# VH-VL binders against o58714: the designs that were tried, part 8

Target 1, 254 residues: o58714
Amino acid sequence: MRVDLNSDLGESFGRYKLGLDEEVMKYITSANVACGWHAGDPLVMRKTVRLAKENDVQVGAHPGYPDLMGFGRRYMKLTPEEARNYILYQVGALYAFAKAEGLELQHVKPHGALYNAMVKEEDLARAVIEGILDFDKDLILVTLSNSRVADIAEEMGLKVAHEVFADRAYNPDGTLVPRGRPGAVIEDKEEIAERVISMVKDGGIRAINGEWVDLKVDTICVHGDNPKAVEITSYIRKVLEEEGVKIVPMKEFI

## First folded at step 20 (VH-VL)

Design k65
Fold by OpenDDE, look of step 20:
Structure k65 (fold): chain C 254 residues (1-254), chain A 121 residues (1-121), chain B 115 residues (1-115)
Amino acid sequence: as target 1 above (254 residues)
Amino acid sequence: EVQLLESGGGLVQPGGSLRLSCAASGFTFSDYAMHWVRQAPGKGLEWVSAISGRGGKTYYADSVKGRFTISRDNSKNTLYLQMNSLRAEDTAVYYCAKDLRYYPSGYFDYWGQGTTVTVSS
Amino acid sequence: QAVLTQPASLSASPGASASLTCTLRSGINVGTYEIYWYQQKPGSPPQYLLRYKSDSDKQQGSGVPSRFSGSKDASANAGILLISGLQSEDEADYYCMIWHDNAWVFGGGTKLTVL
């Protein structure tokens, strides 16, 4: 069994530092690098890409809404044309830095509200996928496991990595429980670890109401926002390795 | 061939303690959740407890919470049930059962023959 | 009130069909639950038969004859185990099981007698 560990990185901006990128980079195999819209800036992008290179971590674009003030977590109604071009622009921006550092882009993972909106809006999903295809058809789209987005992407000829979240509760339909709801976020390290193992070995998880949810597991989203998050990430990797799971970049099996 | 063998049953007075064991073979023990299910004489099945493959997650029936502890030693391929503060209503045949999955979430595909626990003064 | 209720006993003739019911208590919607069924013969541990959530989401145990099938009756808020072409060897206790409130819950069981 093989799995990828991904984390959202490069979300600092100017004088403002966000996250422990240097620390979490040691434990992941794929970095989702902010492209300067929801977060990040040119200096941060280069720094993050360089850090990934130093740690032999694969780099992917993490495009979001043009919502710096809201950290890309506020929904924006985009036209398909806007969505397509916004993706192309952001992927291109990160590509420039990756190229400058001698790296190739592996994947694209939409951020925040865009990520979630795609799951619910097929037109938006198609537009984003078109934006990716305009750049490079060989990139891997990271999206919610067993989502309609995954199906659409495959239909459109784009490779897909099914992403899961061990620290989030699931609805019976496979979507994530909103963060503001009780039980939506799991904080206990052991519980998270057990959920990760279940997802990987069982191909699913129990929803918040107790129903079993089947999941495809290609990449697991982990966090590095604070020291505790980094600790949990380290622990997850350790546990998976102990269970005989090989942690490798998604490009090796997708 | 999958085999589950329970042991540790016996006669105990109310308020006493017993420790049940279940020896497992024929499969990778740590890859699967394990369960205890009991059946009082002439009565139906009652789920008692579950534990995940590594033992990091446990579940208990309300009737045994605070009194029973499920554990496992994967190096010995053995499941345990520590039963404290035993009551007359705990009298039953206790079965160990293998889960289909790592997490206590699947059906019980294999069962032991059971061990008898009798709580009586 | 018990989460799952099963009739204590049921009898049917060889070759006939037997329908075993597993009724969920009021307030619990059967449509959202996977119903697991087990068979237990005297002096033996239970044996898994099948799981039923919906017609598109069901699973048969290994070696379980096709004459065993699962369904639901939404109007009765019940899971159903149907045994077609009843045979003498089908005489046993049958238990339904669901996951509810972070626990496995068994029904009281139904003793099926083949006349």
Scores: ipSAE 0.884, ipTM 0.931, lowest interface PAE 0.5, mean pLDDT 96
Fold by ESMFold2, fold request of step 22:
Structure k65 (fold): chain C 254 residues (1-254), chain A 121 residues (1-121), chain B 115 residues (1-115)
Amino acid sequence: as target 1 above (254 residues)
Amino acid sequence: EVQLLESGGGLVQPGGSLRLSCAASGFTFSDYAMHWVRQAPGKGLEWVSAISGRGGKTYYADSVKGRFTISRDNSKNTLYLQMNSLRAEDTAVYYCAKDLRYYPSGYFDYWGQGTTVTVSS
Amino acid sequence: QAVLTQPASLSASPGASASLTCTLRSGINVGTYEIYWYQQKPGSPPQYLLRYKSDSDKQQGSGVPSRFSGSKDASANAGILLISGLQSEDEADYYCMIWHDNAWVFGGGTKLTVL
């Protein structure tokens, strides 16, 4: 019963502050640090890595499309060579700051539209995985639980952590119901808690249509966007601990 | 060895109340959802209610909504069914059943022997 | 309109096969449902037998003989419990169950008589 808790951090840039990184860092085991393309900048990247070090949180790269103005949430058509090298570049850039703080990288979690596009586009998924492997074969890819991306990563020799979302409704096929659809986002903390416990203890949850979805649970995505998100994250950690679940970095069991 | 023992049944007048208990042993009670299932004399099975392992989620059959309340006390390894505004059609043997999962599922892997509720004037 | 309909009784000879149906009401489709089956002998609580959703997504209860199996008949909108090699001990009431509208729903049950 071991799980990792991950969150997207380091998303501030320039004069803009995004998220409550200092608060959410208290509750997570893995930090997905923005690499300066969809969010973040060199000063934020260094600060966020240092904050993770201070809180004994493992550091991973959070690469995205080169789309600061769209926060990496707008689809961009990439050639396989572009995808491969965009990943290598961003992972390498974050590694520089990790090394400067005396840390290694644990994982890579693609951001936003890139994460979702990989689930649907196998050639893109392979290119991203190749970029990670070019850097370090021992890094862990974080991707949607039981997705084709996870299968491809394993076939290519890249370690994978299966990610679940307790605050999102699932389709029967294991994909997430798109944001903006009725019922797609769960906001009640007690309902989120019941869902996360089911995911961990039962290995699944009921989809939006009532069908059971089997999920492999290595890491749970939690949020720090605002005070309510931090409250929910704190509560998720609390209830998992009360249920006897060990919350540890993914590297300890992947 | 998993054991489930229901109690609290008896004769009650229409409009009355009863509280059923189910004492559980042989497993980590809080890890599993629990169910109540009833069977009227000479009739089939009717699912009544379910509760998740920590008690944060409950479900009820339409026939009992607003009258029955499922609860659990994990410190005492005990499941409860509070039955109010009882009707003649609530007359049945009431079974306590263990789910094999934390969240209510269709796998009722252990059942108690049942306790009889008779609603009659 | 009951959610699940089962015939009240069925008789079959020892050694033969019995096919017990569990028909879903019009408006819901058996294809997306997990069908759970329970056996109840006189004077005893029910016993879980098996679950069937598809040939790749099914589960046999602990200690339940392989002569019990599940299937579906899409044209009849029904779950099927097949019992082959019928034995006298198979005389029992059989119930199907599904998750529907945030509730577990049993069928009315079929009394199987062997002989």
Scores: ipSAE 0.654, ipTM 0.846, lowest interface PAE 1.7, mean pLDDT 94
Fold by OpenDDE, fold request of step 22:
Structure k65 (fold): chain C 254 residues (1-254), chain A 121 residues (1-121), chain B 115 residues (1-115)
Amino acid sequence: as target 1 above (254 residues)
Amino acid sequence: EVQLLESGGGLVQPGGSLRLSCAASGFTFSDYAMHWVRQAPGKGLEWVSAISGRGGKTYYADSVKGRFTISRDNSKNTLYLQMNSLRAEDTAVYYCAKDLRYYPSGYFDYWGQGTTVTVSS
Amino acid sequence: QAVLTQPASLSASPGASASLTCTLRSGINVGTYEIYWYQQKPGSPPQYLLRYKSDSDKQQGSGVPSRFSGSKDASANAGILLISGLQSEDEADYYCMIWHDNAWVFGGGTKLTVL
């Protein structure tokens, strides 16, 4: 069994520092690098890409809504044309820095509200996928496990990595319980570890109401927002490895 | 091929303690959650407790919470049930059961023959 | 007010069909639950039979005859185990099971007599 560990990185901008990118890089295999809209900036992009290179971590674009103030977590109604071009622009932006540092892009993971909106809006999903295809058809789209987005992407000829979240509760339909709801975010590292093992070994997880949810597991989203998050990430990797799971970049098996 | 063998049952007075064991073989023990299910004489099945493959997650029936503790030693392929503060109503055959999955979430695909616990004055 | 209620006993003739019900308590919707069924013969531990959530989401235990099938009756808020072509060896206790409120819950069991 092989899985990828991905983390959202490069979300600092200007004089503002966000996250512990240096620390979490030691434990992940894929970095989702902000492209300067929801977060990040040109200097941060280059820095993050360099850091990934130094740690032998694969780099992917992490495009979001042009919502710096909302950190890309506020829904924006986009036309398909807007969505397509916004993705192309952001992926291209990160590509420039990756190329400059001698790295190739591996994947694209939409950020925040865009990530979630795609799951519910097929037209948006298609537009985003088209934007990716405009750039490079060999990129891997990271999206919610067993989502309609995954199906659409495959239909459109784009490779997909099914992403799971060990620190989030699931609805019976496979979507994530919104943050802020009781039980939506799991903080106990032991519980998180047990959940991630279940996801990997069992191909599923119990939803918040107790129903079993089948999941495809290609990449696990982990975090480096704070020291505790980094600790949890480290622990997750350790536990998975102890369970005989090989942690490798998604490109090795997608 | 899969074998589950319970032991540790016996006669005990109310308020007493027993420790049940279940020796497992024929499968990768740590990959599967394990369960205890009991059956009082002439009665139906009652789930007692569950533990995940690594033991990091446990569940208990309300009837045994605070009194029973499920654990496992994966190096010995053994499941345990520490039963304290035993009551007459705890009298039953106790079955060890294998879960389909790592997480206590699947059906019980294999069962032991059970060990009898009798709580009586 | 048990979470799962099963008839204590049921009798049927060889060759006939037996329908065993597992009624969920009012307030919990059978449609959201996977119903697991077990067979237990005297002096033996239970044996897994099948799982049923829906027609598109069900699983038969290994070696379990196709005579055993699961279904649901939404109007009755019940899971159903159907045994077609009843045979003498089918005489046993049958238990339904669900996961509810962070626990496995068994029904009271139904003693099936083949007469």
Scores: ipSAE 0.918, ipTM 0.952, lowest interface PAE 0.5, mean pLDDT 97

## First folded at step 21 (VH-VL)

Design k69
Fold by OpenDDE, fold request of step 22:
Structure k69 (fold): chain C 254 residues (1-254), chain A 121 residues (1-121), chain B 115 residues (1-115)
Amino acid sequence: as target 1 above (254 residues)
Amino acid sequence: EVQLLESGGGLVQPGGSLRLSCAASGFTFSDYAMHWVRQAPGKGLEWVSSITGRGGKTYYADSVKGRFTISRDNSKNTLYLQMNSLRAEDTAVYYCAKDLRYYPSGYFDYWGQGTTVTVSS
Amino acid sequence: QAVLTQPASLSASPGASASLTCTLRSGINVGTYEIYWYQQKPGSPPQYLLRYKSDSDKQQGSGVPSRFSGSKDASANAGILLISGLQSEDEADYYCMIWHDNAWVFGGGTKLTVL
């Protein structure tokens, strides 16, 4: 069994530092680098790409809504044309820095509200996928496990990595429980570890109401927002490896 | 093939303690959740406790919470049930059962023959 | 009130069909649950029979005859185990089981007598 560990990185902006990118980079195999809209800036992008290179971590674009003040977590209604071009622009932006540092892009993971909106809006999903295809058809789209987005992407000829979240509760339909709801975010390290093992070994997890949810597991989203998050990430990797799971970049098996 | 063998049952006075064991073979023990289910004489099945493959998560029936502790030693392929503060109503045949999955979420595909616990003054 | 309720006993003739019910407590929607069924013969541990959530989501235990099938009655808020073509060896106790409120819950069991 092989899985990828991905983390959202490069989300600092100007004088504002967000996350512990250097620390978490040691434990992940794929970095989702902000492209300067929801977060990040040119200097942060280059720095993050360099860190990835130094740690042999694969780099992917993490495009979001042009919502810096909302951190890309506020829904924006986009036309398909807007969505397509916004993705192309952001992926291109990161590509420039990756290229400058001698790296190739591996994947694209939409951020925040865009990530979630795609799951519910097929037209948006298609537009985003088209934007990716405009850039490079060999890129891997990271999206919610067993989502409609995954199906659409495959239909459109784009490779997909099914992403799971060990620290989030699931609805019976496979979507994530909104963060504001009780039980939506799991904080206990042991619980998170047990859940991620279940996801990997069992191919699913119990929803918040107890129903079983089938999941495809290609990449696990982990975090480096704070020291505790980094600790959990480290622990997740350790536990998975102890269970015989090989942690490798998604490109090796997708 | 898959085998589950319970042991440790016996006669004990109210307030006493027993430790049950379940020796497992024929499968990768740590890949599966394990369960204890008991059946009082002439009565139905009652779930007692569950534990994940690695043992990092446990579940208990309300009737045994605070008194019973489920654990496992994967190096020995053995499941345990420490029973303290035993009561007459704990009298039953205790079965260990294998889960289909790592997480306590599948059906119990294999059962042991059970070990009898009798709590009586 | 019990989460799962089963009739204490049921009798049927050889060759006939038997429907065993597992009624969920009011307020608990049977449609959201996987219902597991077990058979237990005297002096033996329970044996897994099948799991039923829906017609498109069900699983038969290995070696379990096809004459055993699961279904649901939404109007009765109950799971159903149907045994067609009853045979003498089908005489046993049958238990339903669900996962509810972070616990496994068994029904009280039904003793099936084959006349």
Scores: ipSAE 0.908, ipTM 0.944, lowest interface PAE 0.5, mean pLDDT 97
Fold by ESMFold2, fold request of step 22:
Structure k69 (fold): chain C 254 residues (1-254), chain A 121 residues (1-121), chain B 115 residues (1-115)
Amino acid sequence: as target 1 above (254 residues)
Amino acid sequence: EVQLLESGGGLVQPGGSLRLSCAASGFTFSDYAMHWVRQAPGKGLEWVSSITGRGGKTYYADSVKGRFTISRDNSKNTLYLQMNSLRAEDTAVYYCAKDLRYYPSGYFDYWGQGTTVTVSS
Amino acid sequence: QAVLTQPASLSASPGASASLTCTLRSGINVGTYEIYWYQQKPGSPPQYLLRYKSDSDKQQGSGVPSRFSGSKDASANAGILLISGLQSEDEADYYCMIWHDNAWVFGGGTKLTVL
């Protein structure tokens, strides 16, 4: 059994420092590097790509809405042409830094509100996928497991990694329970560990209402924004290894 | 070949304690959730407790909460049920059952032959 | 009201069909539940038969003949175990089971007699 561990990184900006990138980079196989729109800037992007190289972590673009003040977490209505070219621009920008360090890009994971909007809006999903295909058909899209986005990407000839979240409650339809709802976020590391093992070994999890949700698990989202998040990430990796799960970059099996 | 063998049953007085064991073989024990199910004489099945493959999550029927503890020792391929503060209504055949999944599911695909617990004064 | 209600007994002739019902109490809806079915013969532990949630989401137990099948009656709020082509060996107790309120819950069981 092979899975990837991914995390969002490179989200500092100017004099502001966000996240524990050096710490979390030790435990992951894929880095989602902010592309300068929701977070990051050219110096942060270059530094983050180097850090990934030093830790033998694969690099992917983490494009988002042009919303620095909102950290890309506020919905923005885009035309398909805007969405397509926003993706192409941001992927290309990160690629420049990857190329400067002698690296290829592995994947694209949309950020925040854009990621969630694609699950609900098929025309947006197609436009984002077209932007990725315009750049490189061999890139892997990271998107919500068993979502319609994943099906659309396959139809359009784009490789997909199905992503799961061990620290989030699911609705019966496979979507995530919105943050702020009771039970939406799981904080106990032992409970998170049991959930991630179920996702990997059983191919699913119980939704918040008790119904079973089938999940395909290619990559697991982990966090590094504070010391507790790094502790949980370290523990998830340890537990998966103890259970005989091979933790490798998604490109090795997608 | 999957085999489950319960042991540790017997006669015990009300208020007493007993520990049941279930020896497992023929599968990777830590990959699967395990269950205890009981059946009182002449009665139907009653689920008692469940445990995940690593033992990190447990579930209990309301009738046994606070009195019974499910556990497992994956190095010995053994499931346990520690029963304290026993009552006459705990008298039953106790079955261990293997789940098809790591996390408790309704696929109790293999069952032991059961061990009899009698609580009587 | 019990979470699951099953008739205490049911009789049917060899070669006929038997429909064993498992009724959920008011306030919970059969549509969202996976219904698990178990068979128990005298002196033996239970045996898993099948699971049914919908026609596209069901599973037959290993070695369980296809004449055993699951369904639901939404108007009765019930799971159904259908046994067609009844054989004398089908004489047994049958239990339904669901996951409800963080617990596995068995029905009271139905004793099927094959005359």
Scores: ipSAE 0.656, ipTM 0.838, lowest interface PAE 1.4, mean pLDDT 94
Fold by ESMFold2, fold request of step 22:
Parts: C-alpha cells; structure tokens; sequence
Structure k69 (fold): chain C 254 residues (1-254), chain A 121 residues (1-121), chain B 115 residues (1-115)
C-alpha cells in the first residue's frame, strides 16, 4: 500500500511568520507551496522551494483566492475565465521559483475556500482543471477523496490524487464537517492514528453520524502550524510505517 | 485458513475473575478488529466488546463496562478478555470473532467455537 | 425500549418464503443503518449472512445462497431478511445487528422453523 503525506507550507508573508516549515518538511513527501495570493511572497516562495529541495520533498503549487486579508478562507465568486487564469498565473509564478532551483512541479492543491468551493461547483472545478492543463498535462490535482471534482479531473484527462484528513470529522456525503461545529476537529493523537489507519486499510471512516464513508487514499493532509501539529505529523508517519504502509511521493503511483 | 481458538473458560464464584484468550492464525492479526460475543444458555447473542487492530480503540457493552477489559498482544496473535467482578448473568458461552476491517465494521467473518464461563455460588 | 426487536419465532413451509423483521425503536431511523444478519444453528457459532444498507450498498456473505436477501421497510422502521425457496437447512435462529451509540447491538433473534 502506498500513500503520500502532504502539508501546506510557505504561508508566511513579509514580516509575518506562519508555521514550522523546516520541522514539518522532515516528515512529508509533498509540499503545497503558497503562490503569493492568499499567503506567501516571492522571497517566501523561493525559500520554501529551496527547503523542499534540501529535504527531497516534491513541490506543488498551492493557489488560492486573491484574499490575503482572509488567508484565502472567504468564498469569492469567480467566472470560469477568472478561475482558469488565476490558477495558471499562480502555478506559473511558483514554477519560476522551482525552475530557479532546478526542480519540476509535481502537483497542484487548491487552498482553503477555493478547495471547498470546487467540491460544490462543477463549473469552478472544470475551470481550475483547465488552468492546470493549460500549464502542464502531467501535473497531479489534489482534491477531496471521492469527490465530484476527482471524477471531473479524470474525465478531462488530469491526474488526480484523492486526499483524506485524519483530524477532521466527515459528513455522510464525504464532505468535511465545518470547523466551527462540535466534533469537527479531532485533536487526540491516538484517535487520529486509529482513524488514519482505518482510512488506509479499510478504505473509509465513520462519519460524524455513524454512517460509513468510503475513501480512496492517495495522500493524507498533515500539519505543521505549531509544535503539537508537528508531533502529530511525526506520529502519523510512524504508525503508518509500523503498519507496513509505504510513504512515497504521489507521482510514484498516480 | 483462518482459525480462532478460545480458552480460559471455567467455573468461578460471583465476584471472581477470569481471563479468556483467543489464539488466532491464518491471517495478519494486527490488520483486523476483534470482538467478544456471548450467549447465555438458551438465550440470544450479546455483543461484549470490540478492539481495533492496534488496540488503540476499544468499545464495551454497557453491561460489562468497568468490569471487563479487552486487549490484544499482536506479537502473540492473541486476543484477551479480562473479566472481573463476575456476576451470575455473565454465565455464557463466549465467542471470539474476527472483523473484516481494521476498525469494527459488523462483518464478523470468522468465529471460534466458544469457551464456557459459569458463574455460580 | 429495546434498540432492536425481532419476533421470537416464525414458521413456514419448504419452498415458501419467510420474511424476518428487525424493528428499530422509536427515535432512530432504519434508513441510516447498515443491517447485518446472522444465522445460528443449535450447538454452533453464528454465521454471517449479509449486510444491507440500500440496494446500491449491500453485501452477501461468502457461500450464502442468493435466495437470502436484505431490504428495509421504512414505514415500519425495520430491516428485513427475506429467505425465498425455503429449505430444511434454513431452520435456525436469525439475528440482526447494528452499530448504534458506539456499540454493536443484536436483536433478540427469531427461531425459523421449516415444516
């Protein structure tokens, strides 16, 4: 069984620092690097790509809404043409720094509200996928496991990695319970470990209401926001390895 | 060939303790949840307890909470049920069952032949 | 008051059909539950028969004849085990089971007599 571990990185901006990028980079196989719209700037982008290179971590673009003030977490209505070109622009910007460091891009993972909006809006999903295809047909889209977005990507000839979240409760329809609701976020390290192993070995998890949700697991989202998040990330990697799961970049099996 | 072999049943007095074992073979033990299910003489099935493949999550029927402890030793391919403060109503055949999944799923695909526990004065 | 209720007994003739019910108590809805069914013959451990949640989400146990099938009756808030073409070997106790409130719960069982 092979899985990828991914994390959102490069989200500092100017004098503001976010996350423990150097620490989490030791435990992941794929880095989602902010592209300067929701977070990140040219210096942060360059440093983050270089850090990934130094740790043999694959680099992908993490494009979001043009919403620095909201960290890309506020919904913005986009035309298909806007969405397509916003993605192309941001992927291209990160690629410039990857090229400067002698790297290729592996993947694209949309950020925040954009990621969630694509799950609900097929026209938006198609436009984002078109923007990726405009840049490079061999890039991998990271999106919510078993979502309609994943189906659309396959129909359009874009490779897709199905993403799961061991620290989040699911609704029966496979969407994530919003963070503001009771029980939405699982914080206990051992509970997260049991959940991630179920996702990998059973191909699913129980939703918040007790119903079973089938999940395809190509990549697992892990966090590096603070020392506790890095500890949980390290533990997820450890328990998966103990269970015989091979942790490798998604490009090796997608 | 999957095999489950329960042992450790017997006669005990009320308030006593007993430890059941279930030796497993023919599958990767740590990949699957395990269960204890009991059946009192002439009565129906009653689920007792479940445990995930690594043992990190356990579940208990209300009738046994605080008195029974499920555990597993994956290095020995053995499931255990420690039963304390036994009562007459704990008298039953105790079955060991294998789940199809790592996390308890309700698909108990293999069962042992059971071991009998009798609690009487 | 019981989470699951099954009739204690049911009789049917060889070749006929038997419909075994598993009724969920008021306040919980059969529509969101996976209903597991088990068969047990005297002196033997139970045997898994099938799981039913919906027509698109169901599973037949290995070696279980297709004449065993599951369904639901939403108006009765019940899971249903249908056994068609009854054979003498179908005489057994039948249990339904669900996952409820972090516990597996069995029904009381139905003794099916084939005469």
Amino acid sequence: as target 1 above (254 residues)
Amino acid sequence: EVQLLESGGGLVQPGGSLRLSCAASGFTFSDYAMHWVRQAPGKGLEWVSSITGRGGKTYYADSVKGRFTISRDNSKNTLYLQMNSLRAEDTAVYYCAKDLRYYPSGYFDYWGQGTTVTVSS
Amino acid sequence: QAVLTQPASLSASPGASASLTCTLRSGINVGTYEIYWYQQKPGSPPQYLLRYKSDSDKQQGSGVPSRFSGSKDASANAGILLISGLQSEDEADYYCMIWHDNAWVFGGGTKLTVL
Scores: ipSAE 0.657, ipTM 0.830, lowest interface PAE 1.4, mean pLDDT 94

